# Designs tried in a protein design chat: VHH binders against Oxidoreductase NAD-binding domain-containing protein 1 (Oxnad1). Part 39

Target 1, 295 residues: Oxidoreductase NAD-binding domain-containing protein 1 (Oxnad1), of Mus musculus (Mouse) (q8ve38)
Amino acid sequence: AVCTQAASWGLKASTLRHLTLASIIKSRRKTDHLERTASVLRREVMAAAKVCEITHESPSVKSLRLLVADKDFSFKAGQWVDFFIPGVSVVGGFSICSSPQRLERDRIIELAVKYADHPPAVWVHNKCTLDSEVALRVGGEFFFDPQPTDAPRNLILIAGGVGINPLLSILRHSADLHRDHADKGRSYEIGTVKLFYSAKNTSELLFKKDILDLVHEFPEKISCSFHVTKQTAQISAELKPYVTDGRITEKEIRDHISAETLFYVCGPPPMTDFFSKHLESCHVPKEHICFEKWW
Short names: E, the ipSAE of ESMFold2; O, the ipSAE of OpenDDE; V2, 0.75 times the mean of E and O plus 0.25 times the DockQ between their complexes.

## First folded at step 19 (VHH)

Design v5 (from u1 with T28E G35A M60A; framework vhh_gocatamig_d2; at its last look DockQ between E and O 0.46; V2 from the best seeds 0.00; counts 0 for: pae E 2.1 > 2)
Fold by ESMFold2, look of step 19:
Structure v5 (fold): chain B 295 residues (1-295), chain A 124 residues (1-124)
Amino acid sequence: as target 1 above (295 residues)
Amino acid sequence: EVQLVESGGGLVQPGGSLTLSCAASGFEFDDYDLAWYRQAPGKKRELVAGISYGGDTYYADSVKGRFTISRDNAKNSVYLQMNSLRAEDTAVYYCAAREGEFDWFIEGYQFQYWGQGTLVTVSS
């Protein structure tokens, strides 16, 4: 793939030393992301990373592919990174949207960053170029990391807005697990996965092709439902079977409740509160409901 | 050119009622979230009530049960019905608009457009 090139160890070591010293000193100052997440579990190490690909996902969202050559760098599907930018004192927090296996295979992680008047997002949109160097530290308690001997589980993923980012990581990880199991049962036997993804209209749904490619690869195991609340343009023939007008309903979610089902909810706080309360009212055990909010 | 024009402010007695209106122009009103903010003398501007493009409403705890936000997309207008008014409701009230992103009203997202404000005084 295009992002398989890695810098030599000498360059990576000097990059990490440079970024780590300056970034650590600056991050001891007041920051919004670090203060909000101060008690959240983090990996102890920082890793240097280099931007190897930049893609426009939409007018307001850029995706970055980052080479992370440090083989001790790892993450669980659904986690985020502290994003340390030289010369930017505010530390970013961005969910990883690629799978752990992609990192294992290619040393690549992908981030998707919506434009905002927030220094790390401004840097990603206005300053970031190929070969830009940053430092990363993995954090977060919102993840799906089954072990090979765990009981099979069905997944229901409920996304709104940028909440798709960590859920795309989980969806891609789920597809990796299906491929691994088909290869002589080498890994965890995952059940079915259904993604409910809500947006204003089809233009605001990110990663549609990526998601549908996974659905088409595993049509009996992976499914999706795109929910649009204010669609005005016509919907293409390719999308139409997957698009529903209106909000994701309680009934749709209730139909999937079972002892084998885990729920991952990520989106704006009112949405995550709504579904969390609904699932609790249906007596879904709290350990089967994972939620995360971003704004 | 975007404009938000508030009206309906004035002097009312404690326990009274007042309806604020905000007429909007220069954008596709149906696609926008709308909100009312207020600013009392010496205090920061604070969110009072909001309504998403899909009609989801938000109220600050201090006004819940007393104030009602509504919108009329045919008239490009948003309203704040204020009942059971108290002295602490005295403030300049501002209409605000932002392009809606979700069918849920999200406090904390910034607003692009602001009105000039209308004064509400609750006094005997």
Scores: ipSAE 0.483, ipTM 0.774, lowest interface PAE 2.1, mean pLDDT 86
Fold by OpenDDE, look of step 19:
Structure v5 (fold): chain B 295 residues (1-295), chain A 124 residues (1-124)
Amino acid sequence: as target 1 above (295 residues)
Amino acid sequence: EVQLVESGGGLVQPGGSLTLSCAASGFEFDDYDLAWYRQAPGKKRELVAGISYGGDTYYADSVKGRFTISRDNAKNSVYLQMNSLRAEDTAVYYCAAREGEFDWFIEGYQFQYWGQGTLVTVSS
C-alpha cells in the first residue's frame, strides 16, 4: 500500500503588484516663449547681463536688476526680453519693468518674474544669485515710444497681476518724460497717465510703493487705482485711498475715453480680451488700443 | 491631504442630461480655481469647463451652451451640469483644482490637484 503523499503544491498567490501606471499626464507643453513669439520682431543685439540685485516683490514674484554693459542694447518702454540662461535649454520671456532712461543712465534693467513650472522661472527663483550671468535680447511690439514731434497723448494703463511689468515700464517712462519736459522744455509733452491695476490682494500688487511715489511726485499728471478681488487682510492707511474692492469696471475705463487717449492693456488673456472688446465697442480706434496677453 | 472625489457619472442616452459633482477637501476651497477635464478613449485629456475663485467661467467650444460649471463654497463642491449630451461627450471626467491667481479663469495654467475621474457614457 504505497501511500502516495500528494504534495499539495501551495500555489503562492503572486501578488500582482498593480503597477499603478501613474500616467505621466504629459502636461500639454506650454508653447515655449520662442514659439509663441516667433513672428514678433526682435532686436539684433544680444547682450550679456549680470544680476546685481534680487528682491522679493511678493510671495510669488522676484525682481531682478541686471547690469547691461553693452551700449548698443536698448529697448522701448513696454518691451520684453528673451532671457537666455547658461545651462538651461528653454528661453524665458520676461517683460522689462524699468524705464529706458534708467538703462541709459545706470545700465540697469529690471525684470519681475513670477514663480511658475517653467525652467527659466524656476531658475530665477531657486538658482539665480547675485553675479549670475545671462544673455538678453529685446523683443515685442507692445511699447510706448513717443517722439518729440508727436501730439500729446493721455495714457490709460490697465494691468492684471504680472501684467503690470510692461505697464510699469511705460509708467516710469512717462514720469521720465515729465521730468525731461520740466527740465529741458524740448521733450515730448505727455498728457495724463492713469494706471488701473488689479490683483488678488494687496500683497500681490507689485511695486505699490514705486507706483505711489510716482503719483506723489506728479499728482496732477499721474494717478493710480488698485483693485483687489479677494482682500482679507487689513489694508494699510497709506494704500487705502488708492484701493478699491472688486474688478476694474467697464465704466471706470469708459469714463476716460477721449480722442487723444491711448489704452495699454496687459494681464490675463480673458481680462485683456474683455477690455479690448469693450474699448472697441466704445468705438475707440484700434490704433489707440495696445494689448499684450500674458500666458 | 488634498482630495477631489468625483461622482455622478453613468450611462445616459443621447440628448439626455447628467450632473457631475466633485467634493473637495484638504485646502481652502474658496481660494482655488476649479475645472472639469475629460479624456475620451485614445484621446488627450482636454479642458471642458473652468471656474475661477471669483466665479469667472470658461467653456470649451464643444460644450458651450450645453454644459454649466458651478461651485458651492459652503459645500466645498464643484458641479458640471451637462445637457444635450452627445456620443462624443463619452469620456472619463476629472475634477481639478489650483490655487487661484486671478479672479479671471486662465485656461493655459496647470492644475495642481486631480480627482480619480468618473465615467460618462453617452450611448443609445
Scores: ipSAE 0.698, ipTM 0.861, lowest interface PAE 0.9, mean pLDDT 91
ESMFold2 (binder alone), look of step 19: mean pLDDT 87; pTM 0.884

Design v6 (from u1, 15 letters changed; framework vhh_8h63_2; at its last look DockQ between E and O 0.42; V2 from the best seeds 0.00; counts 0 for: pae E 2.4 > 2)
Fold by ESMFold2, look of step 19:
Structure v6 (fold): chain B 295 residues (1-295), chain A 124 residues (1-124)
Amino acid sequence: as target 1 above (295 residues)
Amino acid sequence: ELQLVESGGGLVQAGGSLTVSCAASGFTFDDYDMGWSRQAPGKERELVAGISYGGDTYYADTVKGRFTISRDNAKNTLYLQMNSLKPEDTAMYYCAAREGEFDWFIEGYQFQYWGQGTQVTVSG
């Protein structure tokens, strides 16, 4: 499928009004996205979006590319969207896995949605087609948005499962910042970035090619460590140097503690709690520990 | 055929101890998260304890310090050791299983398979 950036729908306002009111009023899940995040800061901009590409990332995960023509729509790397679907009263919450620069350049954001018995996920997997229309609202306080005058920081990204999605956004943004610094001279000078990404086995690690491409582009600045907890198949030669059996350990994370390092943790709640508590006990300032729980 | 068969329930005096067991078959036990839930008559089911395929454990606040969940992968058996039992622990105890995705136990995930239950009654 071919995305057209220039496309604009003159019905955006009426679509947004209808989708917003109906979805919010009809939400009935006690633990749904809006209820879980009721106190989280949201952008005021609501934007219409159109599905321009659907890709299978794995048997259980679909990726959507969404064209967002509204130039006022923007986000910070790591943030999520409220995902409003016509005819679906439950509002989805999905982390953006693409970079802000991809939106600036192409008016595209990418979402990766794991199948679940949850109405927005069911819609993405069973009903969504090219040109399907949805409405988006950006939210979340889990993000990396340095300004050119900010102190240089190193990043440690700790991902489990679909927690990779917001961290991939941050990783891609970090690569964009490295490119910008080389080209422009006054852009933010980001330090090193290391991604620790855990899953059951290598088949469950999403975006391996994309991640390794970034590592290869910036081998002295970007690195990754894949951790698999129950690998049974042989590991390809390409992946083998990056794969460790077992959990991401406290010691590995401790080795990166410094005044210049920020930690971004996103994954299953017990993993996120474990690492945030460990970092706090090692006297890492709370301001340098950012975490978001799955779902 | 996947099966979960609980045993070891019975009548116990308050303050006593009891171990319930769950024999599992028909799936690769080592790949599954396991849990114990309980239900008293007229009450809603409550997750009591869980254990991931990697050994990470979860306990409900009402049983922390008194109950211990464990698994023996060689015997395909899940256990719940219950100490300092109270009359309020009286319930049908159900063994449950789900495919493990992470070596962390996630309490909010639904279980796919359930046993028939074993009755635990705490008197006096």
Scores: ipSAE 0.506, ipTM 0.790, lowest interface PAE 1.9, mean pLDDT 86
Fold by OpenDDE, look of step 20:
Structure v6 (fold): chain B 295 residues (1-295), chain A 124 residues (1-124)
Amino acid sequence: as target 1 above (295 residues)
Amino acid sequence: ELQLVESGGGLVQAGGSLTVSCAASGFTFDDYDMGWSRQAPGKERELVAGISYGGDTYYADTVKGRFTISRDNAKNTLYLQMNSLKPEDTAMYYCAAREGEFDWFIEGYQFQYWGQGTQVTVSG
């Protein structure tokens, strides 16, 4: 009688400790342009563009002129482009600083790109050359696009740093509207335009010459005030009448509040928030306040 | 050479107060944005407070109303007054600097320079 002792192999239930991978939801700072602007309106047209000019506007800013041959490509003053670079996986977002009319006339758009540790910006500064090819798609809800039948509006433009780019597009567009109205009589009649532009110093004020040229062309319609917060160098005699030491003040902006005035604010987020809240506190209608934060 | 040297860290009881300081040298202090970041064990470094060269201040939501960042340009010193301290405030606190571009403090901009840190421990 061979007692086959059935060795009951007690399967020790290895308690699979569910290591709850607490997915450290790294709050990925939405650093990506496409992620930040995912809800923002874009045009369907994707256009090829070719770099036709590169200019150093400052030690940290390069401007690109891009030839856009596609006739279906258009934008409104103040909009930006998705900037697609062959071989770069990250899409850039850059404000257009040229006017819509320049695109119609010359098929040229202009972008000013500040250096940043961002692949598209790095590419613009370090790899972009004449005849470089990129693709562009227009986006953004920050724009000025009056129709001929619209009521005349005054514009107050408040710029900080590279926030001047979309506002410069609006300023240039405003100048084009003045020219068209003078020549054709049937175009939108724009009111006065005043630019407040803040930077650390006069060297960091982008497109100063172009801005002053517009002021000189339309002295009764276009004006500018440059604000510098850390000016150490001597200011040129030409620039001096337009430069104020210190911040753009609430009072300076408040003095321009009227029922016909539209406000466009573009700059560092704290600045944009500051002026937006100030304007709201002054009971400016929200529909008369347009703002864009740059990062 | 640019140097940032933190001091004033230590052990404090919950509800207590502590001031940490950062002595800056080797650069024009009043041209720089300054900040305090902290890193708790097992956590990522986070910006706690910032101050622009123009004196604009930023605070993380976790420290708003409790912490105060200030600077003395004459002494090249950055301060963080911490009140109503909590155990969750326990971290290595780092002084940080970057060249200021605007008199506004921009949270999204990276700091370029860091100190060695000072340990703040809050006991429950």
Scores: ipSAE 0.743, ipTM 0.882, lowest interface PAE 0.8, mean pLDDT 91
ESMFold2 (binder alone), look of step 19: mean pLDDT 83; pTM 0.841
OpenDDE, look of step 19: ipSAE 0.696; ipTM 0.861
ESMFold2, look of step 20: ipSAE 0.440; ipTM 0.750
ESMFold2 (binder alone), look of step 20: mean pLDDT 81; pTM 0.823

Design v7 (from u1 with E101D; framework vhh_gocatamig_d2; at its last look DockQ between E and O 0.46; V2 from the best seeds 0.00; counts 0 for: pae E 2.3 > 2)
Fold by ESMFold2, look of step 19:
Structure v7 (fold): chain B 295 residues (1-295), chain A 124 residues (1-124)
Amino acid sequence: as target 1 above (295 residues)
Amino acid sequence: EVQLVESGGGLVQPGGSLTLSCAASGFTFDDYDLGWYRQAPGKKRELVAGISYGGDTYYMDSVKGRFTISRDNAKNSVYLQMNSLRAEDTAVYYCAAREGDFDWFIEGYQFQYWGQGTLVTVSS
């Protein structure tokens, strides 16, 4: 089974047949995701999707690749989806961790879902199989979507835990923009991107290989710093140059402040609040500080 | 078998002090966030203070400056130093533990393990 195979009409009809009108239109407003994001702008169109690959990113995190044949389905790097599961009344909310260009090219998006005692997460971990069908609706105001005429920007991405997911989407999008600029010469010219990613230990850092592959592809443009707060095991030689013991420091972040730098922060609410307030105190304009809390 | 055993409760005058202790066993203490909850008669159980595996602390507004949470990983113990006690602090106090994910204490995360509680009475 090849993830790139299209099934436009069949997928849409089959997927929507499993959903009731009440499940789609009257999505439960009591869910944590829908309640937290009730005022956030959403696209009004739902798209059918089929699970075409399942990967274990860690003991507690599964990654899903979803085929979304509807060519009108699109998203901006950093956004999330409402995740509608037939037979599950609670609507999931999951950040997209793949790039918009991958969707354009292959009709695939990737979600990474940490286990939680919450019906959509339980379904992803315990019931989801290849060819499972769901419906998606894009939402969120946390994104990076530069236009060709926008000024070049450097990006600082600050991630904690599964807050890496929307930032990985932005990082991958940044790599796509660098590739496009090399091919076309007139596309948006993105500046440098640095990812600061904090977790308990190196085994809790998701997507290490994917992140380092991008760093190695664009070593003068893309960089990363992994910060571990309770590492007890030996760190592999390949990771060691990128790993720092302790929290991400204010000093490291401050060194990147400039009029051309945008900051994207996603992680535990106390971390997100800490860095956004620090940046404001350093006179970074509010419009250059984008944050999203997960909880 | 996971156990959390509170001690140190009792009767104290307004303005007095108490230290609550909670001895933990049955899990890798160093990897866990710890918390103290309380429940007064007729009220809901509420989070009083918390401490992450890395030492980051949280306090509810009404106890800030009066209560101090601390942990001793060598003794697998968490403590609540309670100063300037008021009648409103009268409650059963519960020790709680959850596996820690971040070196930030996150209010609102569910706790996995609970002690049986220790009574604190603040009365003349």
Scores: ipSAE 0.446, ipTM 0.748, lowest interface PAE 2.3, mean pLDDT 86
Fold by OpenDDE, look of step 19:
Structure v7 (fold): chain B 295 residues (1-295), chain A 124 residues (1-124)
Amino acid sequence: as target 1 above (295 residues)
Amino acid sequence: EVQLVESGGGLVQPGGSLTLSCAASGFTFDDYDLGWYRQAPGKKRELVAGISYGGDTYYMDSVKGRFTISRDNAKNSVYLQMNSLRAEDTAVYYCAAREGDFDWFIEGYQFQYWGQGTLVTVSS
């Protein structure tokens, strides 16, 4: 009686590691800057630029000062640049926040770049150093460029977040025009300029000191109102007179409507649409309403 | 760890209603924008509704007047009330969160955190 010991082959249950395919949800390709602005006029000049200063303007925003040696490189206040980075295939689009006169005088332009999951922005925040080299090309139809023969205009600037960048260029340019008019008597005579600037909190208000310095330099010509929507920290005594809790209101903008007033709006798309529609509803001529949507 | 947990999905008839809920943890909820995305079979994920930290709301055109997004900060929760449901609303619905930059809801900004999703099926 041959007892055939049936070797019970224990089937090792192969633990099927469910490879959770983390489906890399390819985020909808944000239309790149070049695609979004394909119809927008650009200047022909492409200039090399060198980073000469980096500043943390806020927890989320870095400013770059760029030396642009090319004398044919110029821009109008409110314009942006195509930002070409060596080794980065994606072209950035960043508004210039410095004045045209600063470029003429010092060959410097200034850009403020918010951190984003965008290769150029990532490069600015994580890889950009002093002496980094980039290429720039000016573009954009959002600008303030009055001629000496133009009628005096008042400006209302409505900024949201990083939308301050082109409007700061316009504000700085307006200050330069005031200086030039005072010194030379032949320059464009600009009217009053009022900036309404909204951010989450005072720490996210970019260039606060520079804005206040301009207000203090031209107290009868330049004014500002900072609006914060989620302020938790104590506001400094210096900022407190200029800070309002809450959104910029329709009424605050409406109170500045006149036949000679130009409106420049730059911020989040919903904000820009809101104020554009409001101004139109108030029968402000369309040619007196300039807006740029930041994406 | 940041977590978003959706609930409330299921089978519903055309014209019916459903409320989705998303419970959030691991971040300061009051500082975040919230959104609902959906992905139908063979289609790309799309933003259905969003709500900023300030309470500004966004809706895709096809759901305007039918869907309502709301948030309860005390419960760290976001909701999507869906009324007048249609067959084309059939999808996996995902809760999403991002740190809020502005009190306006910005459609084009990316979300940082995602739930696992809940299936909504609209069928007769």
Scores: ipSAE 0.812, ipTM 0.910, lowest interface PAE 0.7, mean pLDDT 91
ESMFold2 (binder alone), look of step 19: mean pLDDT 81; pTM 0.820

Design v8 (from u1 with G54S; framework vhh_gocatamig_d2; at its last look DockQ between E and O 0.46; V2 from the best seeds 0.00; counts 0 for: pae E 2.1 > 2)
Fold by OpenDDE, look of step 19:
Structure v8 (fold): chain B 295 residues (1-295), chain A 124 residues (1-124)
Amino acid sequence: as target 1 above (295 residues)
Amino acid sequence: EVQLVESGGGLVQPGGSLTLSCAASGFTFDDYDLGWYRQAPGKKRELVAGISYSGDTYYMDSVKGRFTISRDNAKNSVYLQMNSLRAEDTAVYYCAAREGEFDWFIEGYQFQYWGQGTLVTVSS
């Protein structure tokens, strides 16, 4: 009677490590800058630029001053640049916030870049240093470029967040036009300029000092209204006269409607659509309404 | 740790109603935008509704007039009331959060935090 000892092969339960592939569904931003602006005219000139200054304008925004030596490089106030970074495959699109005259005088352009999960923005915030080199190409149809023979116009500028950038360029250009008219008498005579600028809080108001300096330089020609929607900190005595709690209202904009007034709107798409539609509903001619959606 | 926990999903008949809830923890809820995404089988994830930190709302066109997003900051919760449900609304619904940057809801910005999702099935 041969007792065949049945060797019970203990099946080691292979613990299937459920690799939870946390598929980091990187929600691809739908369209890159080049795709979104594929139909928008660009200047032919591609210029090299060198970073000459970096400033923290807010907790989330860095400003770059770039030296552009190429004399054929020029822009109109309100335009943007294709921002080419060596070693970065994605092209950035950033509005110019400096005036055309500053480029002519100093060969400097200024960009304010908000932090975003976008390779060019990440590069600006985390990798960009003094003397970094980039390439720039000007584009965009959102601009203010009056000719000396043009009729005087008043400007209403409506900015939201980083949408201030192109509007700051226009504001700075307007100040330059005032200076030129005062000094030379032959330049375009610009009317009044009023900036409505909305941000989350006063710390997120970009270039607020520069804006106030222009208001103080031209108190009868340039004015501003800062709107904050979530202010928790105390507002400085200097800013307090210019700050309103809450959104920019339709009424505030409507009160400035005239036949001579041009409207420039730049901000988050819902805000831009809101004010554009409001102005249209008030029978402002479409040619007097310029808007650019901030993405 | 940031957590988003969805609830309220289930089976509903066409024309029915359902309320989704998302409980948030691990961040300052009042400073965040919130959103509901959905993903149907074989389709891309899409934004259904969003609400900014200030209460500005966004809706995709197909759900306008039927869905309502709301938030309760005291409860750290966001809700999606869904009425007049259709078969095409069948999807996994995800709660999402991002730090608010502007009082207007910006559709194109990415969300940082995501829930695990809750299944909504609309069937006869």
Scores: ipSAE 0.647, ipTM 0.842, lowest interface PAE 0.9, mean pLDDT 91
Fold by ESMFold2, look of step 19:
Structure v8 (fold): chain B 295 residues (1-295), chain A 124 residues (1-124)
Amino acid sequence: as target 1 above (295 residues)
Amino acid sequence: EVQLVESGGGLVQPGGSLTLSCAASGFTFDDYDLGWYRQAPGKKRELVAGISYSGDTYYMDSVKGRFTISRDNAKNSVYLQMNSLRAEDTAVYYCAAREGEFDWFIEGYQFQYWGQGTLVTVSS
């Protein structure tokens, strides 16, 4: 709610340029994010952003809501931001977990940041306060951005751990597209979406309520399967129908293969390698398989 | 207090074998990923082998087929069996542990706890 009250405050273009230059000149150490993504396409313009809400998603994960007043700032569902913090030399890389429509409507994006001994993550967890100012630059080629004239596509989303973040953005975007189609009939008609989301246990599955709310809103179009690999606590009655012990299986994924299905895989490298190899062995065209590894 | 105590280092001839052990205490061993790192003089510390909380293993390319990592959860111990040793394997070997997040072993994640190391010397 503080985001509404702060909506009139925005960073000027000159302030944005100053913030980005100050961050860059103080960056004396290369980040794993910038090195890993050096060849990835980025937008040219940086946008100023202000922290308008901080919440605890879990003991180790904080969500930031960022007000981005610049109307030219946009992103595609699945993309990440370079995260420039004044006074912090290392540039962060965080996937956007909110939908593009949330930005269009409210000028807000949401990031979920797991604690790590990495300067941007430490800053988010230990120093960040309401009204903190940062600069953002959108990047990434892992996204779902269908055009109104595109044929309907079914989506299979495969998430491991924090790999849920960009896939939640895609899932939320998919729900927005379903709502737009129902209300207007002028927008892209998206097919079905199924999320496979793996974690150690149910307490490590982020956004469970948000995901299930979408499943319940579009039960014939959106579905999910939660997979836990070391569950020790009792699973609540509300979650049980959606939870399976063990890894996401090749057979489950194979049952969804069709010429019109796109696969989005995000998680630890061995998981993404495993599923991409499996899909290729099943003759899924490479252009229908999108994957992203950690940063 | 968390402790990782390596043992089994020593002098061995090229082509020989050695077993490193690491006894862990101060945390719930079953929930942790374990790793063996090594550092030779003048080189960066490098991950040699790892094992996730569920038993998934990782090996660096130069040791595949020669080294085997294993864990014994009943003894809170992780082992590195090193066969066909070469002079280039000479290093201080460190046991490391981190809270496990995935049943896949993840090479790039930083480890929380480290042992003091045990020296392995492969000398002709």
Scores: ipSAE 0.472, ipTM 0.762, lowest interface PAE 2.1, mean pLDDT 86
ESMFold2 (binder alone), look of step 19: mean pLDDT 81; pTM 0.822

